# VH-VL binders against Probable carboxypeptidase X1 (CPXM1), part 22

Target 1, 162 residues: Probable carboxypeptidase X1 (CPXM1), of Homo sapiens (Human) (q96sm3r113to274)
Amino acid sequence: TGCPPLGLESLRVSDSRLEASSSQSFGLGPHRGRLNIQSGLEDGDLYDGAWCAEEQDADPWFQVDAGHPTRFSGVITQGRNSVWRYDWVTSYKVQFSNDSRTWWGSRNHSSGMDAVFPANSDPETPVLNLLPEPQVARFIRLLPQTWLQGGAPCLRAEILAC
Short names: E, the ipSAE of ESMFold2; O, the ipSAE of OpenDDE; V2, 0.75 times the mean of E and O plus 0.25 times the DockQ between their complexes.

## First folded at step 20 (VH-VL; framework fv_enfortumab)

Design u1 (from s4 with heavy chain S108Y; at its last look DockQ between E and O 0.78; V2 from the best seeds 0.00; counts 0 for: pae E 7.9 > 2)
Fold by ESMFold2, look of step 20:
Structure u1 (fold): chain C 162 residues (1-162), chain A 119 residues (1-119), chain B 107 residues (1-107)
Amino acid sequence: as target 1 above (162 residues)
Amino acid sequence: EVQLVESGGGLVQPGGSLRLSCAASGFTFSRYNMNWVRQAPGKGLEWVSYISSSDYYIYYADSVKGRFTISRDNAKNSLSLQMNSLRDEDTAVYYCARWGYRDYRFDYWGQGTTVTVSS
Amino acid sequence: DIQMTQSPSSVSASVGDRVTITCRASQDIDSYLAWYQQKPGKAPKFLIYAASSLQSGVPSRFSGSGSGTDFTLTISSLQPEDFATYYCQQANDFPRTFGGGTKVEIK
């Protein structure tokens, strides 16, 4: 029995609780970083299917404010849903905070280093990563480490939490 | 032009089964999350079930959980609802509905297919 | 589940009247509310998203307002084609839930 989705896909987590280090455009902002969100196909559609950081962003991150102390247990990621361009994060780290100013990472205690989670290898297939140890915090941040060569860090996500 | 066409409704006895189908055209079906919504005679609208574009995530209303199974065939642009152990309260018009990629609403609906459960 | 309470259940009105329909959510749904119009024997038609944004092609006499728990649909000058049942629907969480409907009929 695991923790249920926090609610990025369902919209229980409102757009105002999502923040990112940067975005390539309005239609690739953090409000688009929700699991299973889909791009538009018509001329004049301004929304694409992911959050994408600016390519020059040296330290990209995607942040969720749970609004209260929450036990985070896992992360599900997808790549970018689009007919124009394929992008996805291939690995990421996870950080937590109670005040959005001081952060601590999910650690791999066997190595003594921050855990690096393998992410996506295509635009659509969801990838689940359970945290080595659940963490109680208000904020969770995904920090892309590697992504598709020649592309940008793009993702959609869901958070598992109690 | 976006079109959703439901079929498979009919009269069935309590405890029986029916399979509804929805044929989709005029859009890239495999990119859209799909839903069933029903409306009992003289009553309001009730969401029934959801399936994501990749069919990885499926949700049901509590009233149908364990009895109904939603599925999709993206190669054939079709959505299905297998309804087992039918009850009188399942009597309704069943709509196939597309979840819009903008602003989170049911943006296209089929005309509906009628299911009647009676002895 | 998020309950949506819609009022009134019916309105008897004349062409040219202003009609106001309210919808109240049992908890904060931000602005994740849509309005639909349904005519007898037909599927619902989408009118308003995000509480206040009109769907393309919807007449400007329709307007929506509200945030949080209290929402309103207004028809500023009722036309013959506006006699229908109107539903609100929250998109904030599963299950998606609808108001009970408001039937707008000829006085």
Scores: ipSAE 0.046, ipTM 0.663, lowest interface PAE 7.9, mean pLDDT 88
Fold by OpenDDE, look of step 20:
Order: structure tokens, then C-alpha cells, then sequence
Structure u1 (fold): chain C 162 residues (1-162), chain A 119 residues (1-119), chain B 107 residues (1-107)
């Protein structure tokens, strides 16, 4: 039916291949932005349940390095796993790059504008979005656009690639 | 205290079916990814199946793919393994194992339930 | 699939001995490796992660080292309760795979 996961949940994609524009803490760093990862039981746990950008970050992004040119076809997102807080992204954009310097966006076929993907409405339900057109690139970024009111841009993700 | 209790093991003929269950307690079951791991008599450990907390992703070992079905009922804190078309090589102790939230390990195991496939 | 090879398959040792168990992965698994202890008739028990992080209640005589493809579990001074079978397990991909095990027996 679709392309297989790149390996954020499976850990095929190592921590060193995950980056972000900012993080609220180590436990909310990009290495914790993996689909179906769980948080610890304590507030401020070193093993928290999502990547969360800092509130002052005006242009937050979560980046995955595929290690080589890869055909990306889709994205799956979750909110933050936490026993203390509710946080999730409600919409995001997607960008691609071959050198992590020059980026191009996933665009809507009809409008030619950067596509805005609907994301989550609760912490745990995975939401799948297929890209309007699969893209070949080494790097992929998720750029949160909106998130839960009063919350922070937090997500867990998996990338689909063939 | 975290507890996992397997049940449903027994003696079955080749080609038969068996359903294993794992009752979880002492933690929020719905938050955790769960697994089945088996161990043949006198042999090592073999991962069998994985199910994510929300059921979204499921994985099977090639040796059981198409024959075994993993499922969960979060409301009942229960994990199941439906085993069909059983073979002699499926004879093993079957363990329910929780995937931890840290250090990527099976952090808790049940006592196991024994499945014996024999004519 | 990622294959995990343990050595030795068995070792005879005495109380107080230093015991070293090796685990080799068929490919680079970074630091995604866990060690387990299993006693006869019992379920496996998580012991230590590759980065030498100990589980609560695990004695300090147990230590782990290694990254990439080669990993080592060391028992600095073997105690009577340490006679058991030990397994390594990679968490880098599905299927999750275990080493063949190392049985630590009393000499």
C-alpha cells in the first residue's frame, strides 16, 4: 500500500541522524522525536516523550538525515507522550535538502504553494500524511506551523521512504 | 509493582492452533509497546512479535509471519498471541516482554507459558 | 537481519574470577545493545545497557563496554549468584535479535 518506515521507531535511524532547531531539554531533544516512544514517569525525565522546540523558537524544525539520497513519500506524526502535559503539533510543513543548506518545500499540485499538512488532535493517535509528490533528497525537515493552544510544538514522527 | 502473567500454553498437534494471553498490571499498559519472545527447550531467546501502544505498527519474525497474530486490549490490560498452523519448531516457552521507555530494552518479562507442539 | 554472535558459548569459572563475555554484531548497531541474565527455570532479566548504565539493583561488578560492532560484558569478581546464562540483544532494527548466549558455570 505505502512505503515502509525509514526507521525512527525501529531505531534504524540512529540518534546522530536526528537534529532540531531547538529543544526544551535533553529529554525533549530530537532523539526523542521517534514514533511510539514513551516518556518516563517523572517531570523533567531524561527520557521524555517527544521532541519539543523552545517556546522562543520562531521557526522550529525537526530534521532527519537519511544518510543517502532517499525517496520520501510520507510522514506520520504523534503528539507528546507525557503523564504531566499535553502538547502536540496541529499542522506542519515539509522541506527537503541534499546538503542541509539549500532547502525546497513540499508543494501542493493545485496551488503551487508550500503544502500545510494537518497533524494531531490528541497525544497518541498517529496521523499519516502522504506527500503530494514523493521527493528524492538526503534530508527531510518537519516544520511545525500550529500547535495546541497554550502548549509547545512537540511531536513524535516516522518518515516513509521507498 | 510491574507484573506480566502469561497463560494459554499447552500441548497441541502440528497444524493446530493456540491463543496465548498476557495480563499486565502495576503500570499504565496503554503507554507501552509490547512484545512476545520465545525460547525453545535448551536454546536461546528469539523475538517473535512487536505491537505498538496504539496498535499502529506491528512486526513479526519471519519464522511466524502469516501464522501468528499479535493483538492488545488496552482497556483490559491484555496482550494476546494467536498462533495458527503450529509447527514442531514453535515448541518453546513464550514470554510477554515490555519495551522500556529508556535504554531501548525489554525491561520486564513475564514468567512465561509453555507451548508444546507434538504428534 | 542483524546477527549477534556471542563468545564464548560457555565458560567455567570460580567465585572471585574475572569473567568477560563478547558480543559481535554483523553490522554497526551504534550503542543499541542490551544485556540480560537468565537463571535456570526463570525468565530473562535486564542487566545492563551498552553504555554501562546499570539497572537499579544490579551490582557494580557488572559493566558493559563497546560500540559499533563489538561489545563486552564484564563481571569483575564472580559471585555465587552470578552463575547463569547471559544474552546480548540488539535494538537497532527489526527483527530484534539476540546473541546465542553464554553460560557461566561453576568450575
Amino acid sequence: as target 1 above (162 residues)
Amino acid sequence: EVQLVESGGGLVQPGGSLRLSCAASGFTFSRYNMNWVRQAPGKGLEWVSYISSSDYYIYYADSVKGRFTISRDNAKNSLSLQMNSLRDEDTAVYYCARWGYRDYRFDYWGQGTTVTVSS
Amino acid sequence: DIQMTQSPSSVSASVGDRVTITCRASQDIDSYLAWYQQKPGKAPKFLIYAASSLQSGVPSRFSGSGSGTDFTLTISSLQPEDFATYYCQQANDFPRTFGGGTKVEIK
Scores: ipSAE 0.922, ipTM 0.953, lowest interface PAE 0.5, mean pLDDT 96
ESMFold2 (binder alone), look of step 20: mean pLDDT 90; pTM 0.911

Design u2 (from u1 with heavy chain I58T, light chain A50G; at its last look DockQ between E and O 0.77; V2 from the best seeds 0.00; counts 0 for: pae E 4.9 > 2)
Fold by OpenDDE, look of step 20:
Structure u2 (fold): chain C 162 residues (1-162), chain A 119 residues (1-119), chain B 107 residues (1-107)
Amino acid sequence: as target 1 above (162 residues)
Amino acid sequence: EVQLVESGGGLVQPGGSLRLSCAASGFTFSRYNMNWVRQAPGKGLEWVSYISSSDYYTYYADSVKGRFTISRDNAKNSLSLQMNSLRDEDTAVYYCARWGYRDYRFDYWGQGTTVTVSS
Amino acid sequence: DIQMTQSPSSVSASVGDRVTITCRASQDIDSYLAWYQQKPGKAPKFLIYGASSLQSGVPSRFSGSGSGTDFTLTISSLQPEDFATYYCQQANDFPRTFGGGTKVEIK
């Protein structure tokens, strides 16, 4: 299979290395976009169960800073862990950067177009996608493209890297 | 009330096997990552193994890799630890511990079950 | 692996004394540090994460501080029921690792 986890679940990747285009609340911020993280018992508390972009966010993204050039090989995603709501991303794109300013996409070998990765169909089942080609970069972004109808772009994730 | 109850401990010879169980109640077991932590007599705490809520990831301490297997049955609210090729240094009280991502800690512990490996 | 070093290994103190326990990590673990209390013959009990107590019922005399590599647990005024061994634990990576423990004995 691919490379080992970068450390979103393990907490090796600290909160300061996680960013997002927007967040519905602090408890749904990028620091909560970690694989297998669980929500609190109350809606909207400081400890919710995913990163969720604002509904008004036209171009949502979730960003991980690896801290140094790293070979990314794959992505694992989950939906939102919540006792109140069901939300999950159904597809996403992946982008890379060395300076967080200039970005390039993961592309299909056959078409040369940006690859669209299938994601989740329920809140809890992890879905693994290997990149068509491993990429060396410092930053990686997940860009939700589609999500549960009537819901919000919410995800938990782990990054595979060597 | 959150409860974790370990069982399966006992006396076993070196090279033997033992299966520990942890019965969980008072919370939605399937939502939580679970762990085993052990404590040798008169010694400190040592993390042993981790299993994610969906049973997707497992992690082990180097001291038990290849010998111990963690598993769970969410339908039965049960956590297990299969211990093979047991050694004297595996002698300890074994605790099941719930991992809480609400400020990352082992927030609940069982009372432990004693494993004694001796010839 | 991240090593956690606690000091002192033991301390004898009187009721009302201020007790300070330190924990040092072998590398920067940010604020991912928890403290536990274990009384003789009992399972460990979660006490404090970081600088705040999350466990309801934990007396205010317990406080945590620190970040990076150096952390401190402070008991501002030791009580008889505080007789126990205390452990720090890093949550920054697998394997999860504990400090060696500090036994607090009441004079």
Scores: ipSAE 0.877, ipTM 0.937, lowest interface PAE 0.5, mean pLDDT 95
Fold by ESMFold2, look of step 20:
Structure u2 (fold): chain C 162 residues (1-162), chain A 119 residues (1-119), chain B 107 residues (1-107)
Amino acid sequence: as target 1 above (162 residues)
Amino acid sequence: EVQLVESGGGLVQPGGSLRLSCAASGFTFSRYNMNWVRQAPGKGLEWVSYISSSDYYTYYADSVKGRFTISRDNAKNSLSLQMNSLRDEDTAVYYCARWGYRDYRFDYWGQGTTVTVSS
Amino acid sequence: DIQMTQSPSSVSASVGDRVTITCRASQDIDSYLAWYQQKPGKAPKFLIYGASSLQSGVPSRFSGSGSGTDFTLTISSLQPEDFATYYCQQANDFPRTFGGGTKVEIK
């Protein structure tokens, strides 16, 4: 039933369609926020295995441009793949837009409040969240709400979409 | 140094089965996405299958989907390809290939193992 | 599937010649393009990633260019060890696909 992957893991969604509120470094930028992306194994490798927002970022978000109106149905997240650190997002919200300027949230239909999705508890195990109601939009944002104590908001993701 | 060593190739009749193995050493195998790529005699390269580092995700070329199964054992540093319902068209050298950790390419290849499917 | 069309299928050349190989994708693949060299009886050897980035240890006579759908591998001055078959490969989607190969032969 489910919609297939949009293509973050495969690279069908190119690096230029990924954006974030901030990044700790180029090697932790939005282009690294792809499901199953790998870190380097040596000290001195500049590329790690996640997107990580800056610690001082008060409103972290990770954004995907699908390039056209798309029915988003779900999100898969992983923590940070790294030899250096443990970091992962433990909950997030989801927003949508048609123009990257005006955003609306995925809502818990029974309460009317923004849905909060439970995310990861380790670096590698993928966690699937189906949206309460699929949304048609061009852009989707993941907005970390909580993450590993003493760490930073870091994630890898795949988007399910038709 | 990174080493990938394939084994399990041989002569098989159409409709038969083979299991290929790839032994990995010189790197942390469990951190890498792995692939099989094949090359028929005198022909070009054809990607066959992919498995993610955590083995939660697999992908297959249409020509082998439903007949081949990729798997990995991260504790033993081994990659496997179970090949069922073999056809003459599956005759090829099969390479185990590592997907690069920061760049989008196959950075290390094994020496290959030869599979011959003939009556 | 993204089809990769490579030309020419073969080229006959002498040491010192400039050799140009082209690769065309059936759809926009950004710069997600790699080039490989393969000698007979050997596994492929990685040369270029990201369409134009030369792997460490690869001689500077090799260069790559292009983005979108049209890509080129150039050997500026052919050496005896460069006689081989060359493949392009797209990494923009599954399945990962290769060009048909270009055999560079001695004249």
Scores: ipSAE 0.269, ipTM 0.743, lowest interface PAE 4.9, mean pLDDT 89
ESMFold2 (binder alone), look of step 20: mean pLDDT 90; pTM 0.910

Design u4 (from u2 with heavy chain D55K; at its last look DockQ between E and O 0.78; V2 from the best seeds 0.00; counts 0 for: pae E 4.7 > 2)
Fold by OpenDDE, look of step 21:
Structure u4 (fold): chain C 162 residues (1-162), chain A 119 residues (1-119), chain B 107 residues (1-107)
Amino acid sequence: as target 1 above (162 residues)
Amino acid sequence: EVQLVESGGGLVQPGGSLRLSCAASGFTFSRYNMNWVRQAPGKGLEWVSYISSSKYYTYYADSVKGRFTISRDNAKNSLSLQMNSLRDEDTAVYYCARWGYRDYRFDYWGQGTTVTVSS
Amino acid sequence: DIQMTQSPSSVSASVGDRVTITCRASQDIDSYLAWYQQKPGKAPKFLIYGASSLQSGVPSRFSGSGSGTDFTLTISSLQPEDFATYYCQQANDFPRTFGGGTKVEIK
């Protein structure tokens, strides 16, 4: 048992509620950062298989607007769906906000430092991380910290919320 | 050419069980999310179940939850629907339907297999 | 669940007629709406998504419009092969749900 998905996979969360710090292309924009979304068959397809930040983006983030104060409890991530490339995030941080201006991080209980969550090691296996403590906020950001060597920070995600 | 071929339909008594299969060809089956959609005689379409390409996620209509189980074998390009505790209202043509990647739609459908639940 | 209501349930038309089918969602579904065509004894066929059809082989006489809760499928000039039942389907949430269908039959 746990909190249900917010609705990235189901499309309950509309495209307009997804934002990102940067995108390599439209087809790799935040609207494609949805759990179990599928890429097109052509390289550079307008409908690609993840959100991917630009290489020059020093602080990439993927943002979900829940539309109202929501208790976030967990995050599920996947790598990029692609027949041409392998890209996935290997670790990330999580931040919350009520106004998209002031942000606070998910912190470890023991250290008090921002928690770094382990992510993916292949493109398709989903990885669930529960937050050390559920947080009530309107906005949630995933901040890739490390990713596949030689690759790009790409992910698909679902958010768990009650 | 994309092909989906359903099989396993038949006549069964209420409370009985039936297993449907869908054989996929003409595309990389393991890359696509798959669905079952049914249509009762003379009625409209009803979504039944979803399974992700990775097999890790499944969703069911409330009308079949707890009774039906969707599964897939990507190595065999096969989709299945195990139907238990069948009811009269489960009588329908059952379609295997592929979820598209470009627009959010069922882009390809099988010919369907008929399930009849009757005493 | 999101309910999809189609109107009319049936329409009698002649070749060359303009046919309009409406689909209303019980809540805002943005633009996540697909249309299907089904002929008797056949499986449904994807027709158009939203206002932009990317389906190869779909005639230009078919067009979609709308967003939010109200959507429309228009056949600008009905052809003999267009007599069929049409369904709308929302893709905004699980469970995926269909409209009740609109049967376009010959007058």
Scores: ipSAE 0.932, ipTM 0.956, lowest interface PAE 0.5, mean pLDDT 96
Fold by ESMFold2, look of step 20:
Structure u4 (fold): chain C 162 residues (1-162), chain A 119 residues (1-119), chain B 107 residues (1-107)
Amino acid sequence: as target 1 above (162 residues)
Amino acid sequence: EVQLVESGGGLVQPGGSLRLSCAASGFTFSRYNMNWVRQAPGKGLEWVSYISSSKYYTYYADSVKGRFTISRDNAKNSLSLQMNSLRDEDTAVYYCARWGYRDYRFDYWGQGTTVTVSS
Amino acid sequence: DIQMTQSPSSVSASVGDRVTITCRASQDIDSYLAWYQQKPGKAPKFLIYGASSLQSGVPSRFSGSGSGTDFTLTISSLQPEDFATYYCQQANDFPRTFGGGTKVEIK
């Protein structure tokens, strides 16, 4: 609410500021985890339309470096855009850091526990989650908790921030 | 092959309206983010508007915001631009342009349709 | 908005000449830059993406270089079909913006 996109879709946040715990391939790396990114359709194109962690990654995360202290207010996610596969994250947690070493979670105001955000149920429909409380930090992580049965954690995202 | 064909241009008075359309073929239209780009006579290129493949997101250049509306019909493979409150400054060739999927550029362009706004 | 300043606005050249066109961004755009060729009465055609990567089918006499704010397009040996207007375009943020163009003319 009230904060504009940080710039994953636009490329204001460059590829070098995106990192992930793992990737299934280069063409499914964190640089593909940008809202509205599309898969290639040319013969021999190795790029698909999402970041996808390895299926065996027990603790998957997708990280954005805003480059400076930034007020994060929300997250928008999409599933994987692909002509061959259906994958999407169905819930995730959010963490913040100032140094990429020590992290704190977004908390549910009612319970005081880490908030779990409902995510996607199809490849393209974007899902907005406002953070219970905006957080000032340099780094933000999305931590998939559940995803499509029999698939892998795949997402595209945009971050709302001032 | 990829084809983009614009139509709907013409002569219009200031304050008038026009609706441009772009017929797409030779690619899976519903998978691509689409744009309008214009070129005034003797001038350079100016981006006008963007719509995401799912149509949830639209963006406009400041010069047209509030006056132009981009839309798409993925079932009919068509892109549209509704232009209201036209001004002399809107006189241009309007191109339908496909946004590339890898390295963020306009990879295919239509031949353009001409809009002339004059008294 | 990211402003793209292109120079020169025009150049007169002969077949076989080396032509260099420059493009400057008002802020760091990494390598998110494309070059386009436009012939009179035609739509633009893209040549180079990522500042330096040639599109398939583009002759090897075309090359691009640069990163950050300063970029160049070079035609190493001008051919008759290369007389056109060339535009740079940044892809680092909305709105997508173009340079003012460089017209390459026969001397």
Scores: ipSAE 0.480, ipTM 0.826, lowest interface PAE 3.0, mean pLDDT 91
ESMFold2 (binder alone), look of step 20: mean pLDDT 91; pTM 0.918
OpenDDE, look of step 20: ipSAE 0.930; ipTM 0.955
ESMFold2, look of step 21: ipSAE 0.293; ipTM 0.758
ESMFold2 (binder alone), look of step 21: mean pLDDT 91; pTM 0.914

Design u5 (from u2 with heavy chain S54N; at its last look DockQ between E and O 0.82; V2 from the best seeds 0.00; counts 0 for: pae E 4.6 > 2)
Fold by OpenDDE, look of step 20:
Structure u5 (fold): chain C 162 residues (1-162), chain A 119 residues (1-119), chain B 107 residues (1-107)
Amino acid sequence: as target 1 above (162 residues)
Amino acid sequence: EVQLVESGGGLVQPGGSLRLSCAASGFTFSRYNMNWVRQAPGKGLEWVSYISSNDYYTYYADSVKGRFTISRDNAKNSLSLQMNSLRDEDTAVYYCARWGYRDYRFDYWGQGTTVTVSS
Amino acid sequence: DIQMTQSPSSVSASVGDRVTITCRASQDIDSYLAWYQQKPGKAPKFLIYGASSLQSGVPSRFSGSGSGTDFTLTISSLQPEDFATYYCQQANDFPRTFGGGTKVEIK
């Protein structure tokens, strides 16, 4: 039916292959932006349960390095389910790159504009979005556009690739 | 204190079915991914199945795919393993194991329940 | 699937001895490697993750090292309560897989 997961949940994608524009803390870094990863139990836990960009980050992004040219077909997102607070992204864009320098966006077939994907409305329910057109690239970025009011852009994710 | 207590093991004939249960206490069960791991007599450890904390994702070892079903009831702090079409090679002690939120390990194990498949 | 190969399968040692157990992965698993201790008739017990994470209550004589494909568990000075079987486990992919185990026996 669909392409298999790239391996964020399974840990096939190592921590060194995950990057972000910013992080609120180490425990909320890109290495914790993995589907179904658990949150920590303590405030400031080094092992928290999402990637969260800094609130002042004007252009937040979460990046996955596939390590080699890969055909990306879809994205799954979750929010942050913390004992302290809830946060989630409500919409995002997707970009691709072969060198992490030049980027192109996933575009809507009808409008030709960058596609805006609906994301989450609660911390735990996974939301799957298929790309309008699968893209071959080494790098993929999720760019949060909107998120829970009064919160921060936080997400856990899985990437689908064939 | 974290506790995991397995039950439901027993003697069953090949082709039979058995349902294992794991009762969790001492932690917020709904926050943790859970697993089943088994150990045949005198042998090593074999991962059997995984279920996410929110019950949306499951994974299985190839040796049990299509025959075993992992499930959970977070309201009852319970993990289950439905085993159908049992084979001799399924004979083992079955452990429920919690996936830790720190590092990546099975940080707590039950004492296990014994499943014996024999005619 | 990622295969984990432990060596030796068994080792005879005396109290106070230095014991070294190795685990080799069939592919690069970065540092996603855990060690467990199992005593006869008991469930496995988490021991150490990677080189720096030790379970609460685990003595400092236990240490882990390695990355990539080759890993080592070291018991610096074997104590009577350390006679057991030890397993490595990779956490880099599904299915999760264990090494074949190393039984540490009394010489």
Scores: ipSAE 0.937, ipTM 0.959, lowest interface PAE 0.5, mean pLDDT 96
Fold by ESMFold2, look of step 20:
Structure u5 (fold): chain C 162 residues (1-162), chain A 119 residues (1-119), chain B 107 residues (1-107)
Amino acid sequence: as target 1 above (162 residues)
Amino acid sequence: EVQLVESGGGLVQPGGSLRLSCAASGFTFSRYNMNWVRQAPGKGLEWVSYISSNDYYTYYADSVKGRFTISRDNAKNSLSLQMNSLRDEDTAVYYCARWGYRDYRFDYWGQGTTVTVSS
Amino acid sequence: DIQMTQSPSSVSASVGDRVTITCRASQDIDSYLAWYQQKPGKAPKFLIYGASSLQSGVPSRFSGSGSGTDFTLTISSLQPEDFATYYCQQANDFPRTFGGGTKVEIK
């Protein structure tokens, strides 16, 4: 909890360092997956308040390129900020990479299996998950496992790094 | 029409306190991240503090950290700044400013309230 | 903290002149830069977001350019209502910081 934010909320992590497996639209792209980002108010507004994968995406992921080897220690998630829809991820896994090709997961100490982190149950309340063990890597992925029934995997996030 | 109206400014001696208020109307206040920005006489603009729309997160300029407290009441469409241990350098016009829903800027400003700290 | 340096501090110009104001960030801020206009006794008015995108209702004689560390506001043909002080502001990190301002005055 003592590790500072990487900078998704602040914009220190630029839009070009955010990628995703899919997006429902440009206005729900990975560049909107930043903690506390707000939705638009106007008709025809292109921007809403989250990253949302396509509903048919079988393997959704949201990826952050820290730009250099970084000690990742935690993840904060929120649901979708919207006047139109309720959507949020309810659980996710975390993966790391140095080259965006070869990935390894955060593991549950008790089972030796990939850890599954409980996420959100409403649009706005932030949920913190500390990694069981901090990982040094350049890339981090959040992989939604479950989300609001009848909806899509949508999230806003911040990454903690020491 | 978006309106932001600041109040609570005045003359205060060093070490004193003031509470500024900002009344918001013409938009859904609870959906917007809000800020205070100040301008000393004859000087440029200085960001003071931020509060997220859901009020879970606050940030402060180093010059005011520990002395100023930002808060909001979404039911009353009100933003507040409690200013304690005031110093001469806190003399400024204080603006309530709305953080835009995208593209990361202050899109609406109040007309400001003046705080003068003088012995 | 990200320091924002504006140049010039002031410029004297005539109606119809092209005015160029520069803003330099102490580190890469991508395109997370806004420009504001402020007239005496008034609150700042937002002009440009994302370094180059005009706010609705801003005349097309205003334009912004740049990315990274170097940014420019241009008024292509100065009008009487454009005499004001202009500020840049970075949105790339907390604290949000402003340039020192550029006063555009009648020659």
Scores: ipSAE 0.330, ipTM 0.769, lowest interface PAE 4.6, mean pLDDT 90
ESMFold2 (binder alone), look of step 20: mean pLDDT 90; pTM 0.911

